# Ledger of designs, part 3: VH-VL binders against Glycoprotein 24A (csbA)

Target 1, 102 residues: Glycoprotein 24A (csbA), of Dictyostelium discoideum (Social amoeba) (p16642)
Amino acid sequence: MVDLKITLVNEDGESTISGKGHPLPAPLIFPPIYIFRFTQYQTEGKLWDKNEFQIKSGKIEFDGEEYDIPESKGTWSKDDEENAIDVNLHLFRPPEKFFPKN
Short names: E, the ipSAE of ESMFold2; O, the ipSAE of OpenDDE; V2, 0.75 times the mean of E and O plus 0.25 times the DockQ between their complexes.

## First folded at step 19 (VH-VL)

Design V2 (from U1 with heavy chain S54E)
Fold by OpenDDE, fold request of step 26:
Structure V2 (fold): chain C 102 residues (1-102), chain A 119 residues (1-119), chain B 106 residues (1-106)
Amino acid sequence: as target 1 above (102 residues)
Amino acid sequence: QVQLVQSGAEVKKPGASVKVSCKASGYTFTRYYMHWVRQAPGQGLEWMGIIDPEGGSTSNAQKFQGRVTMTRDTSTSTVYMELSSLRSEDTAVYYCARLSRYYGAFDIWGQGTMVTVSS
Amino acid sequence: AIQLTQSPSSLSASVGDRVTITCRASQGIDSALVWYQQKPGKAPKLLIYYASRLESGVPSRFSGSGSGTDFTLTISSLQPEDFATYYCQQYYNYFTFGPGTKVDIK
């Protein structure tokens, strides 16, 4: 597990999720879908009041690197057994810098 | 040196299948997507499909869906592309191409494999 | 599917000439545009990515510009080794190539 922080901007403002996280396998489409699992996480902002939301922009901070998030659709779901939360980001357009698979 | 080395030329009859290999070296094989692109004689480049770094997922151009199969072997750092139900219009040079880690650009290419389909 | 067109389809030029090739997308693709060079019997070679970024090892006489639907590849001073076919490629939605532009010696 690595420190992971995702910052998202939508009509409600800026929201963040941070904690120990890692990418999960995602369907192979292009533009891609990013799926991240968090544990020991903290959330801030109004975005998390809904399980599905629209994203105008954002960024991923993972292991000292930064990756932009363009216009996207996001969802989140909790896994109580794993005490984790999964964040799913479906990009509508390619980012400037893709988040690498591995 | 980073490189992709493909298998040799193939001659097939209509209705047959062909399997082309692409061996990668000089980089971490499991960190990069691999693509297949073909080029008919005297024509342009045509994207065929993509396979993820671990070989668990593929996505093909609609034109080839149901007829193309991409696989990869991590132990040998080799990617394969099999095209079935061959027809004369499948005559082309087939390339494997590595997708750049951060962009949608093909930064490394195999030398190409000529596949000829004729009765 | 996003379609790319190129103009001209072919051109003749001399060493030292300024060469300009245009790529046009059927819809906006932001900066998700790549340029390749291909010589006969060889695989394509990456020149420009993200519309205007020069790939490492590519001579500075090559440059890319544009965003949205109109893109341009420029060779400021054509060299003997630059006679080839040039392709644009989009990755805004999956992957497609332009039809290519052949640069011949005059």
Scores: ipSAE 0.871, ipTM 0.953, lowest interface PAE 0.6, mean pLDDT 96
Fold by ESMFold2, fold request of step 26:
Structure V2 (fold): chain C 102 residues (1-102), chain A 119 residues (1-119), chain B 106 residues (1-106)
Amino acid sequence: as target 1 above (102 residues)
Amino acid sequence: QVQLVQSGAEVKKPGASVKVSCKASGYTFTRYYMHWVRQAPGQGLEWMGIIDPEGGSTSNAQKFQGRVTMTRDTSTSTVYMELSSLRSEDTAVYYCARLSRYYGAFDIWGQGTMVTVSS
Amino acid sequence: AIQLTQSPSSLSASVGDRVTITCRASQGIDSALVWYQQKPGKAPKLLIYYASRLESGVPSRFSGSGSGTDFTLTISSLQPEDFATYYCQQYYNYFTFGPGTKVDIK
């Protein structure tokens, strides 16, 4: 089992989502929107009260690797069919360590 | 040996369609996005669109919406670009280009396919 | 759409000269900027990505710098094989290319 944790900082302070999850393949548009799917999770902080948000800084921790999130923006959405939450982050620097090398 | 090999030059009349192929070899075809970029004679480069060869999903530049169709065949590691309703201003060299895995740079280019639209 | 401009549009220089080419974006693109070299009749060749990272196999006389809106490609000592047109490209939002800078050697 692989733990996934995303920490985001905005004007309301630090907010976190953690649980079981994984990154989805990058979408076709570029710069890519990276999607992190959580199937079992807990949230802290007020950032999650809105489904669209600005990010001052943050961190993604997945599979023993981490990625520092620069100033960016994001959204989240619930996939009711699969009982999952997707966190969508606009990152121009790929989180390359989260993917197998080609 | 990583390479992209494109189909040969074509001469078309206005109103026709053209379909250019791009065969990939030497790497895992489905792990890299493929793009199409064109260049009119004596002019600069123009991005046309992107295909994800894993599932075949595409996204095109707004200028080409409704006229360009991109497809792929994973069994032959080949992408295709079809441009319809050709006009004289579509005369150009058409390139397929592989998007690098981690940056929006095109690290491998096909040799180019000249498409001439002449009445 | 993010527009790119390049300066100069063309130049002539001698072997051994230091050549500097600029690219300006119509809005901030962080470091999402790429440089290509294209020789006549050939496909473009990737030179520099992420504003300043040199692609493997590219001679070290090439370098890139800048972030935000202003970017520079530098050739520290121009060689005869550097006769080409140089393009910048952004990937911050979709993809656009600069208009090119033609470098003639003389």
Scores: ipSAE 0.014, ipTM 0.650, lowest interface PAE 7.3, mean pLDDT 87
Fold by ESMFold2, fold request of step 26:
Structure V2 (fold): chain C 102 residues (1-102), chain A 119 residues (1-119), chain B 106 residues (1-106)
Amino acid sequence: as target 1 above (102 residues)
Amino acid sequence: QVQLVQSGAEVKKPGASVKVSCKASGYTFTRYYMHWVRQAPGQGLEWMGIIDPEGGSTSNAQKFQGRVTMTRDTSTSTVYMELSSLRSEDTAVYYCARLSRYYGAFDIWGQGTMVTVSS
Amino acid sequence: AIQLTQSPSSLSASVGDRVTITCRASQGIDSALVWYQQKPGKAPKLLIYYASRLESGVPSRFSGSGSGTDFTLTISSLQPEDFATYYCQQYYNYFTFGPGTKVDIK
């Protein structure tokens, strides 16, 4: 788990989530889905008011690295039992250092 | 210079198999998905499948299930497509194409490989 | 299973004409649409991605528009090198190509 921050921009402006993050597995579909699980998280902004969202731009920051997010789609869901949020992004390019290779 | 160079034309008999190679150069091979697309003479484009060169996982169009096998060799930056149980309707130009990094567009194409299936 | 249709299937035009080609998807695909140009004996060439974004090096006389199910490719002033077949492609759910639109000399 690492310190992770995702910044997303849509029509409602800038929204963020930060916390302790780790990747979750997802099936191979197209466009690919990358799942970021956050614990000990804080959210800001209006994007989180909906479970599905369009992304105009954004970035992912972890371990001193920055990955830009292009126009894309995402979803999020809350796991109240584990006090966690999953942020699902549809990306053709993964943030390579965050997702381990097999 | 980014390019995809394919193997030469093939003439095959019905029932045989063909294996087409596609060598990538000028970019980091494992960072881009690779696709195969074919085009019968005078016809449109038909997507055949995709391979992730990093891990070798593949997903094929339903029409080609059981007949197409895609592999890669990371040491030579090469992908392969093998089509088995050939029939005359498989006569086509076969293209490899690189998927762009951020969108579902094929931004780099190989020159094409003509495969002719005749008795 | 997303089907794409294109219209017209072929057209004849003169140099300098404004040409419009349409692509229709069988279901909504947001802006996940791509346009290619293909000349005889050559591989397809990427023109437009994300419905309206021009690929680097493509002349500005090409433009794309649309979202959802209906998309257009426009050539504002046709040039001799633009006589080709044009294909749309979706990437909303896997990959599908349209049947193509052939642009010929009138």
Scores: ipSAE 0.075, ipTM 0.757, lowest interface PAE 5.3, mean pLDDT 89
Fold by OpenDDE, look of step 19:
Structure V2 (fold): chain C 102 residues (1-102), chain A 119 residues (1-119), chain B 106 residues (1-106)
Amino acid sequence: as target 1 above (102 residues)
Amino acid sequence: QVQLVQSGAEVKKPGASVKVSCKASGYTFTRYYMHWVRQAPGQGLEWMGIIDPEGGSTSNAQKFQGRVTMTRDTSTSTVYMELSSLRSEDTAVYYCARLSRYYGAFDIWGQGTMVTVSS
Amino acid sequence: AIQLTQSPSSLSASVGDRVTITCRASQGIDSALVWYQQKPGKAPKLLIYYASRLESGVPSRFSGSGSGTDFTLTISSLQPEDFATYYCQQYYNYFTFGPGTKVDIK
């Protein structure tokens, strides 16, 4: 696991989740779905008050690299067994730079 | 040197199946999606489908759903495309093509495999 | 599915000519457009990605422009090795190719 920060912007403003995280396998569709699992995470912003949300824009900071997030649908869920949180980002359009799978 | 090397030409009868291979070298195989694209004689390019870097998932064009199977073998850095229930219209050059890491562009192509379907 | 068209389907030009090929998408695709060059008996070669970014190793006489639905590939000064068929390709929603534009020698 590496430092992972996701910044999301919606009608309520900017929200962030940061901590130790890594990408998870996602269904193969295009535009892609991004799935990230976090442990030891911190959240800021109103986005996290609900499990489903619309995203206008955003940014992924992972292992020293930055990736844009276009308009998307987001969800999050907790995995109590793994003591982790999963964040799903379903992109409505391709980003300028894709987040690599590996 | 990054390259994709495909298997040799095939001649098949209608109703048969064909399996084309594409061996990758010169790069980290498991970091890139692979696509299959075909081209009938004198015609344009036609996208067939995509397979993820680890071979766990595939997505095919609707036209080929139920008839095409894509797989990959990490141990040999090889991707396979099997097309079943062949018909004369399937006569074409079939290409494997690597998807660039950050964009939706096919930056590396195999040399192509000619598949001829005739009775 | 997103459809691409190209104009013209074919053209004749001379060495040194400025050549422009257009690609139109059935819907907005932002900048998710790629250009390829293909010569007879050969696999396609990547020229331009993300509508206007020149692939490494491709001569600077090639350029791409456009966004949304209308895109253009321009060859500022046609060279003998540029006679080929050119294809556009979108990746906004899965992947589709344009029908191609053949550039012949006049």
Scores: ipSAE 0.863, ipTM 0.951, lowest interface PAE 0.6, mean pLDDT 96
Fold by OpenDDE, look of step 20:
Structure V2 (fold): chain C 102 residues (1-102), chain A 119 residues (1-119), chain B 106 residues (1-106)
Amino acid sequence: as target 1 above (102 residues)
Amino acid sequence: QVQLVQSGAEVKKPGASVKVSCKASGYTFTRYYMHWVRQAPGQGLEWMGIIDPEGGSTSNAQKFQGRVTMTRDTSTSTVYMELSSLRSEDTAVYYCARLSRYYGAFDIWGQGTMVTVSS
Amino acid sequence: AIQLTQSPSSLSASVGDRVTITCRASQGIDSALVWYQQKPGKAPKLLIYYASRLESGVPSRFSGSGSGTDFTLTISSLQPEDFATYYCQQYYNYFTFGPGTKVDIK
């Protein structure tokens, strides 16, 4: 696991989740779905008050690289069994630079 | 060097199946999506489907739903495409093509495999 | 499904000519457009990605432009090795190809 930071922007402002995380396998659709699991994390912002939210834009910072997030639908859920939180990002359009699966 | 090497030409009867292989080398096999694209004689390119880096998920063009199966063998760095219930209109050159890491572009292509379907 | 058209379907040109090929999408696809070159009996070769980015190793005489629905591939000065068929491809929603444009020797 590496440092992972996701910044999301919607009508309520900017929200972030950061900590130790990694990508998970996602259903193969295009535009893609990004799924990230965090085992240690900090959240900031209002979008985390809901389990489902609309995203206007965003950014993924992972392993020293940045990846943009276009308009998307986001969800998050806790996996108590794994003591982790999963963040799902369903992109409505392709980004300029795709987040690589590996 | 990065390359994709496909299996040899095939001749099939209508109703039969064909399985084309695509062996990758020169790069980390499990990091890249693979696509299959075909081209009928004298025609354009037609996208068939995509398989994820680990081979756990596939997505096919609607035209080929239920008739195409894509698989991967990580131990041999080989991708397979099987097309069943062959018909004459399936006669084409079939290409495997690697999807670039960051963009929706096919940056590496196999040499193509000619599949002829005739009674 | 997103449809792509190309214009012209074919053209004849001479070495040194400026050649422009158009690709049009049935809907907006931002810059999710790719250009390929294909020669007879050969696999396609990537030329341009993200509408205007030149693939490594591709001569600078090739360029791509456009966004939304209208895109162009330009060869500033046609060379003998450039006679081929050119295809556009979108990846805005899954993947589809244009019908191709054949560039022949005049």
Scores: ipSAE 0.863, ipTM 0.950, lowest interface PAE 0.6, mean pLDDT 96

Design V2 (from U1 with heavy chain S54E)
Fold by ESMFold2, fold request of step 26:
Structure V2 (fold): chain C 102 residues (1-102), chain A 119 residues (1-119), chain B 106 residues (1-106)
Amino acid sequence: as target 1 above (102 residues)
Amino acid sequence: QVQLVQSGAEVKKPGASVKVSCKASGYTFTRYYMHWVRQAPGQGLEWMGIIDPEGGSTSNAQKFQGRVTMTRDTSTSTVYMELSSLRSEDTAVYYCARLSRYYGAFDIWGQGTMVTVSS
Amino acid sequence: AIQLTQSPSSLSASVGDRVTITCRASQGIDSALVWYQQKPGKAPKLLIYYASRLESGVPSRFSGSGSGTDFTLTISSLQPEDFATYYCQQYYNYFTFGPGTKVDIK
């Protein structure tokens, strides 16, 4: 279990989600789709008020490393049975540094 | 230390199938995507598809439609590529190639497997 | 689909020459471009990734530049072991390779 923090910037400013999280399998599509599952999480900022949102830029912080998020579209959904939230990022272009395979 | 070793050359008739193996060593097999790339004699490189060795999911280039099947065996760190309904145009060297963790570059290549399709 | 072209398709050069090879993409691909060297009977060898970053163990006479649609590979002083075919590859949207540039001894 590793700390995971995602920072996203859009028209409304900066928003974050942080907690215990890990990547989930995603379709093999390029540019990639990232799917992260969080447990024990906290959110900050207005972006999370909607289930779907546009992203100008962002970053992923995972176990002391940082990975950029380019222009993308994001969604989130809750999995009440597992007490978790999934954050889906559909990248419109490759990042400079890919979030690596687990 | 890190290497990809492929199965030996094959000679096939049109309409047959071929299955090429690619054994990985010296690194954690499931932490890297594996790709297949081919090269016809005297021609350039052509991407065929990708396999995620952890779950076995794949994505193939449209040109190969339902003719290419990729599988893996995590207990032997081996990826397989099967190409069916062979044509003379499928005569090529077939490479497995490891994708870098952070960039879209192939940093490790197998030695290549020549597949010749002739009557 | 993103197409890559390379210029020239072939060239002859002498040891010590500066050699420049170009790769052009059919649309903008940021810096999502890679260069490989391939000798006959051998697998391609990674030289440059992310348009301009030198792979570990590759001689510093190799360099890459460009972004968007126009990219170059430069060999500052050609050596006997550099006679090979050079390929560019994009990863902006899936993966495609350029047609190659053959560098021969004059």
Scores: ipSAE 0.810, ipTM 0.930, lowest interface PAE 0.7, mean pLDDT 93
Fold by OpenDDE, fold request of step 26:
Structure V2 (fold): chain C 102 residues (1-102), chain A 119 residues (1-119), chain B 106 residues (1-106)
Amino acid sequence: as target 1 above (102 residues)
Amino acid sequence: QVQLVQSGAEVKKPGASVKVSCKASGYTFTRYYMHWVRQAPGQGLEWMGIIDPEGGSTSNAQKFQGRVTMTRDTSTSTVYMELSSLRSEDTAVYYCARLSRYYGAFDIWGQGTMVTVSS
Amino acid sequence: AIQLTQSPSSLSASVGDRVTITCRASQGIDSALVWYQQKPGKAPKLLIYYASRLESGVPSRFSGSGSGTDFTLTISSLQPEDFATYYCQQYYNYFTFGPGTKVDIK
């Protein structure tokens, strides 16, 4: 597990989730879907008040690298069995720099 | 040296299947998506499909859905493309192409495999 | 599916000439556009990615520009080894190629 921080911007402002995280397998489509699982995480911002939200922009900070997030649809769900939270990002357009598969 | 080396030319009858291989070397195989692109004689490039770095998922162009199967073998760093129900229009050079890590560009290409379909 | 067109389909030029090839997308694709060079009997070679970024090892006489729907590949001073076919490719939504532009010697 690596330090992972996702910053998202929508009509409600800026929201963030940070903690120990890693990417999960995602359906193969292009533009891609990003799926991240977090443990020991903290959230800030209003987008977490609902499980589905629209994203105007954002960024991923993972293992010392930064990746942009374009317009997207986001969802999150908790996995109580694993004591984790999964964040799904469905990109509407390609980013400048793709987040690598692994 | 980073390279993709493909299997040799194939000659097939209509209705048959062909399986082309693409062996990767010089880089971490499981970090890159692989694509297949074909080119009919004297024609342009046509995208066929994509396979993820671990071979768990594929996505094909609608034109080839139901006829194309992409697989990969991590132990041998080899990607495969099988095309079934061959027809004369499938006569082409078939390329494997590595997708760059951060962009949607094909930065490494195999040398191509000529597949001829004729009665 | 996003369609790409190229202009011209072919052109003749001399060594030292400035050559410009255009690629047009059926819809906006931001900067998700790539350029390749292909010589007879060889696989395509990556030249430009993200519309204007030069691939490592590619001569600086090659350049790309544009965004949205209209893109251009420019060879500032054509060299003997530049006679080839050039293709654009989008990755905004899956992957498609332009029909190609053949650059012949005049």
Scores: ipSAE 0.863, ipTM 0.951, lowest interface PAE 0.6, mean pLDDT 96
Fold by ESMFold2, look of step 20:
Order: C-alpha cells, then structure tokens, then sequence
Structure V2 (fold): chain C 102 residues (1-102), chain A 119 residues (1-119), chain B 106 residues (1-106)
C-alpha cells in the first residue's frame, strides 16, 4: 500500500517517490528540514539520478492530506541493509502548511 | 472544544525559578508545535521559544538561552516552561500558544499566567 | 534575526473611521505575516494570516495587504469593539512580533 508520496519539481520536470514511508526526526529549525524514510517504494523521474538536487516546488501526500514544499534543496541516500531510502529536504522558505511531524 | 489551560499566578523572589504548565485538550497534542510568549506589564509580546511535543525537541530565543527549559508530558498533553534565575524584569504574563498547521499563525492561546518577581 | 516595526505606535480614532496600521520587516518575508488583536487582560486573538487571509469569524471590515517588507492592516469602518492593540508577527525565519499599535477611543 502507498501511504507516503512526495512529488518534486525541478528544471528537468516532475519526479516522484511513493510507497510505505514515515517522517524521521529532524532538527527543530525554521525554515524547516523534513526527513522521510521509505520502504517498498517506487521512483519516477530524473531527479533521483543524482543524490543531491534543487527543488522549485513540490508536495507531500501523507495520511490523506497534502502539504506544499516550497523552493528547497534535497538529498537522498539508500540504506541497503534495511532496503530503505531517506529523503532530506531543506526548505529555503516556510511552507503554507507545516508538516506535523519533524 | 480546543483549548489551552495554564497554571495559576505565581509570586517569586529574585533568583528563584518558576515552572508554568499548559494543558492542551480537544486536539491531537503531538501534531502541533507549542510556543511560549511573554508580555511584561504595558509592553509588547516577546517570543521565548518553541517545543515539538512529538519528540520533546526545543528551540529557544537567544535572550533566554541557559535560563529557559521547555518540556512536555504526552500522557497528560501538557507542556511546561521553567524560567530560572528570576529577575524583576521577568515579571510578565506568560502565554502558551499553539502553532497552526497553516501559515505560521498562533491560532490557540492559553489564558496566560502572571508571574510576579518582587523582593 | 528579522525585526518588525509598526506605525503608528498609537492612534486615537472615532467610531466609523478608516484605520490603517503598517508593519515593516527588516528583510523580505514574502507573505509570512500574521496579525493579532489584543484587548486588555486577554490573550491575543488571530485576525489575519498569510498577510491577507481573514481568520474564520473575523468581521470583513478587517483586511490585510502587502508582501516583502511592507504590510498593512486596515479597518474600513472602526467599531466600538475594535479598540485594542494590534500586533504583527512574522514566521519567515523563526518567529518575531512587532511592537504593537494601540488604537484608542477619541
């Protein structure tokens, strides 16, 4: 089942990651940092071809709600032992709707 | 009904500490950040810091570093603010305020707790 | 740290007057600006968020405008219940309040 989906837009277009996922603890700073761990996931788009990327905009779909992602930078890393991927987003400005778990 | 209910007024001497409680009800406590804001008599609002009730992490305004400690108890949906080494200029009404999930607004405020520091 | 200033610091006005209060940020904050009303002995009350969005239950005579560094709260026709102190607050980088604008009965 898909319970977390993130859509990111950069100069190369739209990219997505979706699957079983949850937020991870992040430093309490503002503008926020969002960190997510995915398992049983699928990726689409060219953004995932590199471990570091810039984001013009995006959105998070979690627990039946949507949350905007403003201009940000991000990274991803795989944990091969746990078959997981972590996505880290460092927002350059506040979102309209704050993601509830950080 | 969504509300924040704070502990009662306190009178303290300089050098003492005070701990103010803020009990949340009517919403999911761990899904909203909580702020502390104070207001000296006849003065404006001053942000003191923020706590994430989910994990208990905090960020304090620089002015209060080393003197303020914020904690929470998820079993009672309560946030605490402790201010140590009190001075007369710490006389103020202390508010807890919930960060809205939208647009960075403080949408729910406690009734305020008057803390008077006098010798 | 983002500093906010408000003008005027106080004003006296009559029922029916149009009242304008400004808030200026020390750097650009997009539309990350909130307005509160506070009456004596009470906690602040949210009026406007995201610079111009009216909170539920707030009368339509209140409006907000601006972006970047300059923001305005307007009361189109002042009512007796509007005599209060008004604060702006930014959330672009951490949180800061303006010093307040007191609106008194003339």
Amino acid sequence: as target 1 above (102 residues)
Amino acid sequence: QVQLVQSGAEVKKPGASVKVSCKASGYTFTRYYMHWVRQAPGQGLEWMGIIDPEGGSTSNAQKFQGRVTMTRDTSTSTVYMELSSLRSEDTAVYYCARLSRYYGAFDIWGQGTMVTVSS
Amino acid sequence: AIQLTQSPSSLSASVGDRVTITCRASQGIDSALVWYQQKPGKAPKLLIYYASRLESGVPSRFSGSGSGTDFTLTISSLQPEDFATYYCQQYYNYFTFGPGTKVDIK
Scores: ipSAE 0.566, ipTM 0.872, lowest interface PAE 1.6, mean pLDDT 92

